# Designs tried in a protein design chat: VH-VL binders against Large ribosomal subunit protein uL10m (mRpL10). Part 300

Target 1, 224 residues: Large ribosomal subunit protein uL10m (mRpL10), of Drosophila melanogaster (Fruit fly) (q9vpl3)
Amino acid sequence: RGKINIQRPKAPHYERARVVAVTQPKYPELPKAKSCFKTRAERTQQQQENPYNEIIAREVRNWLDHSRLVAFFHLSSITADDIFRVRVQLHKQNLHLKSYGSKIIEQAVKNTRYEAIVPLFHSNHCIVFSPDPEKTAALLRIVRRVPQMVLLGGIVEETMLSRNQLVAYAQMPGLHAVQAQLVQTLSQAPGHLIQQLQAHQNSFVQVLDVHAKNQMNEETPKST
Short names: E, the ipSAE of ESMFold2; O, the ipSAE of OpenDDE; V2, 0.75 times the mean of E and O plus 0.25 times the DockQ between their complexes.

## First folded at step 17 (VH-VL)

Design ld2 (from ja5 with heavy chain S54G; framework fv_imvotamab_arm2; at its last look DockQ between E and O 0.02; V2 from the best seeds 0.00; counts 0 for: pae E 12.6 > 2, placed apart)
Fold by ESMFold2, look of step 17:
Structure ld2 (fold): chain C 224 residues (1-224), chain A 118 residues (1-118), chain B 112 residues (1-112)
Amino acid sequence: as target 1 above (224 residues)
Amino acid sequence: EVQLVQSGAEVKKPGESLKISCKGSGYKFTYYWIGWVRQMPGKGLEWMGIIDPGDSYTRYSPSFQGQVTISADKSITTAYLQWSSLKASDTAMYYCARLGYESSLDYWGQGTLVTVSS
Amino acid sequence: DIVMTQTPLSSPVTLGQPASISCRSSQSLVDSDGDTYLSWLQQRPGQPPRLLIYDISNRFSGVPDRFSGSGAGTDFTLKISRVEAEDVGVYYCMQYTHYPWTFGGGTKVEIK
């Protein structure tokens, strides 16, 4: 990886996103979900000519940078009532349903590892963002009852997953919690572990050193 | 209470530089873009450009691209509009305004009158 | 550039009577997903503009309910149901569907 610290982005977007999702003045506009999910080409071409598109692209990047779970769906025709109910169900689980044009997505992911996702937006689509990767199971449970949303794949903790990999991850969310505890334990007592390893010098020391060097080494230039 | 407070009126001669300010308060400054609007004497409104104060990303109206510089200092919650060389045709009232998500330019500063003559 | 034409240029109105302001765009303001981005601003004498209505018909926070907006496509209307003394000023429409963003020329509302 090389990008160890993603903490330097602007203030978290969650407050702005929650305000938009819950208290948005476009309350009468929510039933227009059908008109908000136009083709990729139509959205990209028209939105490119408006500075407002750049505002939206930056918002997408902010969502991508602060979400540990991102899921991509193909979206077929759906009523405004149905999509509203799905959005509410997802929001209760801290899952945020969004849709953007492919040109906007391309701008948002330029110079990131996620440039490969752009082709997923060739047709009608939606994206679900969440800071909580443990919510993957809840997401899949909700959308199984929504045949209009077809899972294409996702991103979990900076790793791109296929549909099958994401489904498998959702069935074992506790595995990552256990592995996270192990990583935290090793980080909390580095001096004690190093002293014990120095006394015995074996393949475990080599494996740990390789891990420490890979995690601590930087391959990209830093900013300050 | 959302407020945008602009710097005071300016009287300048052609060729001089100028930087006017717009200080935001009562909201999280980096959450909202700031736009600048010109109103020439006795005329209507013209959009000049916008800035994201979080990382200083800017977009200009084509009519003003290269004519002015828009900048921001998020540490003091202030946006700026700047000329390197003023012209008499720059005489106008200049407003800053906050870009609300989906609500367009929602809160406006009091305006800064710039007068350029010799 | 989208030209926004407002009519009338001046609207003298008796207190308590309605006023109606028209805004016409040179091109459709409906974007590719069917949404229209048009707002109305009020500029009272000696004051900065303030937002009244966004997205054709949505009143901004703190705007009295005597203000209403309507329209579609290229033709938009701001209505004041009963003009009060504080409503004197110039009203502008603004489109932000198309680059660059543009304003109407303004309509001055005056008391008889």
Scores: ipSAE 0.005, ipTM 0.445, lowest interface PAE 12.6, mean pLDDT 74
Fold by OpenDDE, look of step 17:
Structure ld2 (fold): chain C 224 residues (1-224), chain A 118 residues (1-118), chain B 112 residues (1-112)
Amino acid sequence: as target 1 above (224 residues)
Amino acid sequence: EVQLVQSGAEVKKPGESLKISCKGSGYKFTYYWIGWVRQMPGKGLEWMGIIDPGDSYTRYSPSFQGQVTISADKSITTAYLQWSSLKASDTAMYYCARLGYESSLDYWGQGTLVTVSS
Amino acid sequence: DIVMTQTPLSSPVTLGQPASISCRSSQSLVDSDGDTYLSWLQQRPGQPPRLLIYDISNRFSGVPDRFSGSGAGTDFTLKISRVEAEDVGVYYCMQYTHYPWTFGGGTKVEIK
């Protein structure tokens, strides 16, 4: 029985690692005593904050705030040509592929409702933005042909969705279609009710008519 | 209305640097790509490259790779084409064009004439 | 690079008569999804290029119905049903299926 190396547990499979990362309860970090002295490391980290990164972080936030569809992808080894091709294909569908550094994303989503996405960006990643949630099916269709792009999850209509949920969402009839169907169903309900209510009456009338016809036929004297 | 307005004609000497501009208006600038096209005098159209102003992703034609720099400033909704050192052979009309979603290069700038002469 | 060959180089046409321009690609312009990205551009004298047709046969907004595009694979055609004076210029096909994107050599339409 091979000694389970407890000291260096093998990194779980990427999918498992992702689930673990997302399911790990964020315990409120005990208020770190504001040590008055920013450690040299914190100063160095602050000094290394390239004003440019802040600008980009704001941009990322802007994309997040204005997008109704956001999809997160892991990127495996992909060629420049393949990336370009995918970008163009997505663009044609009003889908905007962007690639940002993990640090930029962390900065962008810090103290926001999007902070939960940070664990998704530990490796090479890209984000696809769209103002149109109906383009989810198109997105999935395009990226399905790109094995180097692995869907991690997304945000649709301000709701965080898992990979599976996104796939399910894409298979759903558009909101308008569902609404239309609902309206149709609702519009048919009264008609059906009326039909059902009238069905008994109509049946009764038919029976009476038949009875009346039979009585009339009996009263017609056989004129011998 | 969607418009691309390019900078004015340029007359330069060989070896000089040049940066020409293409300003987009009437649409969300960061949502559309800008391509550059060269047209030498009396010749056809040549694809140079394209930029996504949203993240400044750029893809050059192999023929123009390293010869020019394409950039964008999204804050002023402007794309740029730049030479570090002009050659006489760079004399041409340069067009910027927007890459549409369903369409190809759907809107074009008026062009910038660059003349490089000793 | 994909070479786009246009024929004819020059097309003198009488007003009101039809014109036809051919564009042939050195390779298929059909991508892995089955889509073909071919556009036709018009460049009037002294003006920038204008998009006429995209995706082989779709007219761009504002383009008259006398312009039509057709074709498949490697062979594409732009047709003008009735040439008008304003149609004078150079016409280019453009492929944007494969990178780098490439243009045809152009066809000059003139009024006889």
Scores: ipSAE 0.851, ipTM 0.943, lowest interface PAE 0.6, mean pLDDT 87
ESMFold2 (binder alone), look of step 17: mean pLDDT 93; pTM 0.949

Design ld3 (from ja5 with heavy chain D52N; framework fv_imvotamab_arm2; at its last look DockQ between E and O 0.35; V2 from the best seeds 0.69)
Fold by OpenDDE, look of step 17:
Structure ld3 (fold): chain C 224 residues (1-224), chain A 118 residues (1-118), chain B 112 residues (1-112)
Amino acid sequence: as target 1 above (224 residues)
Amino acid sequence: EVQLVQSGAEVKKPGESLKISCKGSGYKFTYYWIGWVRQMPGKGLEWMGIINPSDSYTRYSPSFQGQVTISADKSITTAYLQWSSLKASDTAMYYCARLGYESSLDYWGQGTLVTVSS
Amino acid sequence: DIVMTQTPLSSPVTLGQPASISCRSSQSLVDSDGDTYLSWLQQRPGQPPRLLIYDISNRFSGVPDRFSGSGAGTDFTLKISRVEAEDVGVYYCMQYTHYPWTFGGGTKVEIK
């Protein structure tokens, strides 16, 4: 039984590592005193910011803000025909596949609630957006047949989900169905309680009735 | 109401450039793809290509690849079809159509007649 | 490219009688997910095409119930249960399973 090296745990699988990295709560670093002097690196980075990248970054932000379902994928080498097919299939389900550069994503989510997704974009990636969270199952169905698209995680109803959580979410009955079930369960609760409360009383009455019947039978004189 | 309104009829000479437009209204323009269909006089429908206005992703039919350019301006909710150099054989009615959700080409423009005659 | 063959080329029909149009594809239109993307379009004289049926048998919004689509694989049929005067025009099948998307040659429905 190989000694589990607890001191140097084997690096988790790349996919797991990414999900863990994204799900790690980023504690707000104490505001580092904004040194008044933008480092040369920050200036150079700002100067190289193509106005076009800003426009695209805003677009990405708009997609994020208006989407109730966002899914992140690693994209391996895929043919033009295959990607088109996938795009069309997704479109038919009101799912929108987009591909952005890592720098654009970083810029788009900088200082936003979405900043935690940055570690997911180290390689070729694509994002699927939808205004309808109920399309999660459809999304997973479509991409399941596309081995070049590897699900990394997602955001559903403003909640970040791991790959596994997203899969689990897709298997859940729709919110309305769950709500209906809940209402049904709640509506049955009082009835059950009443039944339970009355059960003892009913049992007692039954016992008394049996006793009364027995007494009546004993009082019936054996007409010799 | 969902509407696609195309630019008016065009009469051109061979060798001239042309850009026709298709403006979408009554829906979120960036959420739907726009296809172009050619119909030569007295003939059937021919698929030309499709564009996603949100990111300008475009795919042409092989027959039209390099012959036309499909583009979109999402700021004005308009898709375009353009020729750099028209031929007489380009004389046709051109339709834009929206690719709907869970449907096909669900809404169509009224068409733009392009006549190329010397 | 997938060739869509429609028959007949012309269908003269008496008002109130049924009409049937066939569309055959050169290859199966079933994709890897088992979905078939076939649509029927109507083009009235002097008008743009109009979507009638999508995904073989689904009527588009506003399409009368006298129109119905059926078929599987490579063989598809559009049926009009009772032809009306407004049904005059050319009907096209369209496949969008395989790229490039292709149309049938059209079937002209006329009133006798």
Scores: ipSAE 0.864, ipTM 0.946, lowest interface PAE 0.6, mean pLDDT 87
Fold by ESMFold2, look of step 17:
Structure ld3 (fold): chain C 224 residues (1-224), chain A 118 residues (1-118), chain B 112 residues (1-112)
Amino acid sequence: as target 1 above (224 residues)
Amino acid sequence: EVQLVQSGAEVKKPGESLKISCKGSGYKFTYYWIGWVRQMPGKGLEWMGIINPSDSYTRYSPSFQGQVTISADKSITTAYLQWSSLKASDTAMYYCARLGYESSLDYWGQGTLVTVSS
Amino acid sequence: DIVMTQTPLSSPVTLGQPASISCRSSQSLVDSDGDTYLSWLQQRPGQPPRLLIYDISNRFSGVPDRFSGSGAGTDFTLKISRVEAEDVGVYYCMQYTHYPWTFGGGTKVEIK
């Protein structure tokens, strides 16, 4: 009987698939939770020319307008398990972690006092919103254990604060009225209170101040 | 008052799709997460997953990943649990519950009985 | 997955007498922040679960003070100081410190 030449086309695929299944347990939620958080921002960036972008921008405006505490963070790569833990810890303190595309943020703050925050959203970011400014200390305590979240600054009682000013605000327990007066005093001081000269901190304060002032000055000429 | 009202009982056959609902009222829907919990007949409670309705951030228990879809429509303050193809083993009571701040899963829906049989 | 083990499985109790329910976790429920997210639920027959206790020992709104929670680390206890007829049902502990969130197997409290 004559022998036939049999190719082995399946051996590489079978062996490869078996080894991959054993050595790489893919946890589907790692890319899902990470992609879900970034996917909202990515969807906004990819579809920002349609009417859906205005709906999201209105939501951002609503959160900004109704939150007495807003904190801005640079966000580096983080696992799905870690971001879930952080989101739960923040939620327990009435702190709401969100991320938006830079164009959506720009639309949301257009013609508002918050236009100065737009440069903060050119890279990976997240925002924490809360109606409770007293939760600033809890926010800082929680994120201290999260090196992937780097505080850039924030808004307390409608006043923009640098990173150092927000930290100082959080360290003042006691009288609510005294805390409100301190926020007012810190916002009147220019960026000269920075203990270490840092270009991005000075730029952040200067950009926020300039954009807020430009917003207030320019609202009058655009009336039609 | 805070209420979660779920859709009515369902009787389905294996292979059919199903979407059950949980409507929240009496609170700001986008400020609280909604979790889903299964209770098989005569058994205890199993966490299926949770959603933040404000941004649709969703996390599934590994036991339910890929088996169900959790979603929300914040314009009508409603969360959903959905199967693309039901199995007889999906026969159970399903609850939605809200994740609160000074609490945990604090307010629960009345439950939706899903029966899947040939 | 964190396994939550409840004892006893069933607790028949005379009206007006105390009941004590134990919940043990397979690992510590203390998070990186030092908080412990352990709660207790009550499920009356034919009813949805109801929150009783959160964060080990805090009573939820509307929960009578005859319910108390205690514990630390891996060992937790729910006590009912004087069982009333309305307390009949199944009690569950739940941990939400670690993903995935898990429940204990339940303890049935019933009147003798």
Scores: ipSAE 0.756, ipTM 0.909, lowest interface PAE 1.2, mean pLDDT 80
ESMFold2 (binder alone), look of step 17: mean pLDDT 92; pTM 0.943

Design ld4 (from ja5 with heavy chain D52E; framework fv_imvotamab_arm2; at its last look DockQ between E and O 0.37; V2 from the best seeds 0.71)
Fold by OpenDDE, look of step 18:
Structure ld4 (fold): chain C 224 residues (1-224), chain A 118 residues (1-118), chain B 112 residues (1-112)
Amino acid sequence: as target 1 above (224 residues)
Amino acid sequence: EVQLVQSGAEVKKPGESLKISCKGSGYKFTYYWIGWVRQMPGKGLEWMGIIEPSDSYTRYSPSFQGQVTISADKSITTAYLQWSSLKASDTAMYYCARLGYESSLDYWGQGTLVTVSS
Amino acid sequence: DIVMTQTPLSSPVTLGQPASISCRSSQSLVDSDGDTYLSWLQQRPGQPPRLLIYDISNRFSGVPDRFSGSGAGTDFTLKISRVEAEDVGVYYCMQYTHYPWTFGGGTKVEIK
């Protein structure tokens, strides 16, 4: 009686293999515990329209509407002490740091001119609001020392700016300075034009004077 | 004019709860932080904590963490300091103060005297 | 916590004479940005504290020019050039560079 090789059993005859394959109990796939696979997105979708979210969304809209400077940041892991420090520093500059859920932001900006900002809020984020666009430089100065805050972009005077544009804006002379410069330039323009116009006239007059003088010199009879 | 008006003096017994208020006026309440300062009788000033009323962000001094609750109702421009259970050692004058832009604690309430006695 | 030490504890002053109050911090009050957040407060008898000086040397609105603040790092001074009767009270320094914010122990200014 040949020793049944238990380590490498001979493949059953094709017919037997077919029967075994068909008779293998198909165990229903255990329902994948829905709890483990609920994507963060699905967990966030079940956040029932909490009346509270509407209130907060309204608040966000209010901040947006009353702010002349809005800056969007990605917020990495930050300690409570560090965030407090930053908040205080910002506050001293009339800059207000807020953090809202992405859904709240989405709800807040839905069907508004701010809807384009929604893609910026896929991760942990914070927003800085200010009624004073002149504080952009101060904002950037403060956050430069906060590596956990990464500037994504912003809104200044109702204009959406990229990160680079916002940095450039902060480096620009204040609106008043630019306006002053513009006024100065505009005030100088007529002066230059007048000078140019007058220069031609003056040159013409000078030429005429020279001509007149030359004619007078020719008409002086040599009194022999 | 910027004003902080605090609630009146309180006389309580140990174990009682208390909530005192600080109402801000003359400024945009949501744009400024409100701090609380304790002054025990005949003693100096002690920082307790601060709140940003706009989002109720709150930061306590470690010595007051868990001892008091700071809150705010922005709808009525009021900040609160509350105790769940008063102690005799809580007897003090309590001040609210506004954290100004660049100017630190620039405006102060008149103070609320809390007396806790058996 | 940052300890703020004020000296003297009591400053009896003659009317019209100058007064000087010192405040020393246990650590530097200069933050990473180079800013120093030190304030001086006045508390008159029976009144709440009043802000006098912020950021070491800036007078708050309505504060008389006889008050001046100076200092750097860990050493700060409040000066009253000419003490008036209304200046009687307790003066506190306050730091808010480091959390928790802390006050000095106070200096009582009295008229001799």
Scores: ipSAE 0.887, ipTM 0.955, lowest interface PAE 0.5, mean pLDDT 88
Fold by ESMFold2, look of step 17:
Structure ld4 (fold): chain C 224 residues (1-224), chain A 118 residues (1-118), chain B 112 residues (1-112)
Amino acid sequence: as target 1 above (224 residues)
Amino acid sequence: EVQLVQSGAEVKKPGESLKISCKGSGYKFTYYWIGWVRQMPGKGLEWMGIIEPSDSYTRYSPSFQGQVTISADKSITTAYLQWSSLKASDTAMYYCARLGYESSLDYWGQGTLVTVSS
Amino acid sequence: DIVMTQTPLSSPVTLGQPASISCRSSQSLVDSDGDTYLSWLQQRPGQPPRLLIYDISNRFSGVPDRFSGSGAGTDFTLKISRVEAEDVGVYYCMQYTHYPWTFGGGTKVEIK
């Protein structure tokens, strides 16, 4: 009662079976509630096959565009309890932990100056985003006690920084500290105000100048 | 003004499915987590779980793992709590609450009363 | 699971007098970074919970200064310096330092 039998397996088997293979339908995987048990390799493969890769890539672009602090980490095996604790600690500081497949990252940074970051996502990784660059010190404090997260580098104020540069940036006064200093200085004699503003401006200019020189030495993609 | 507005009261029979909603407004929805809290009649508060809407990361209390599904649709700034098969013991008030970064569970929805009876 | 034990279960208080509510955890709520995520909530009759105090002692925006929190480690206290009629309700402590997150059993504050 049928002349055509079309067989299309839904998933490859890992081992050659020594019993006779039988055609059978493949059902979709269990509901999304079990997705947290997937490995990174499985998540990356699913993302490559997902028709919504451009939507996820736009999300990554949006986080990059609205984040003044971005930090990249190598992520080794970690328990669900430990990663939840870390995510809560980071959230408390307006720091947002994410993971994306390398193909999604490549798509998200296409035609931007950040294309050079793609090799960082070859292995297991995570990314921390924040709109608040002054939270860099809090980030480093939190992850200091998380050996499964190893800092690789980051982006601050649209400037790529090495691990050591990011650590050095974290030791500088935050914007709130600089802002408080300026308010205090405005209540003092003019000479002291000029000296304090020059010191803070020179510090920021020196940091920006170093970062601009580092950025000029790297490949710089342009977008309009 | 930060607001969480929940869907209205529900009266259900055992075995029926249900999905209740919590719509956030007045803040950047993807920067905050949404938690769900159960209050059984005349009882205290119980944490059910939490979701980060930006990537759908969820964590359930062990008491509720496998009993409910927490989800979110960030395009309409809405979080959901869902049962596939209600039990009479699910009769309770259910609250959503936002986890703030400078605070705690800081803004709460008005609650959704779910009544499950034969 | 961390058990949060509140005492008293009920606290009838004369209007204008102080009230004190205790919350005790079954283990320390101090994490490896020295942070303690202990909060106090108020639930007035027929209303959702409302955040009063976070991180042990910080008042949330719009909370009157008659509410104060204190404590460390496993022992925490919420104080109302002068109870007003609007303070009637049930008060809960909550911890989210450790998974799973847990609440105290509640303390009912009533006007005597």
Scores: ipSAE 0.812, ipTM 0.927, lowest interface PAE 0.9, mean pLDDT 80
ESMFold2 (binder alone), look of step 17: mean pLDDT 93; pTM 0.948
OpenDDE, look of step 17: ipSAE 0.883; ipTM 0.954
ESMFold2, look of step 18: ipSAE 0.765; ipTM 0.910
ESMFold2 (binder alone), look of step 18: mean pLDDT 93; pTM 0.948

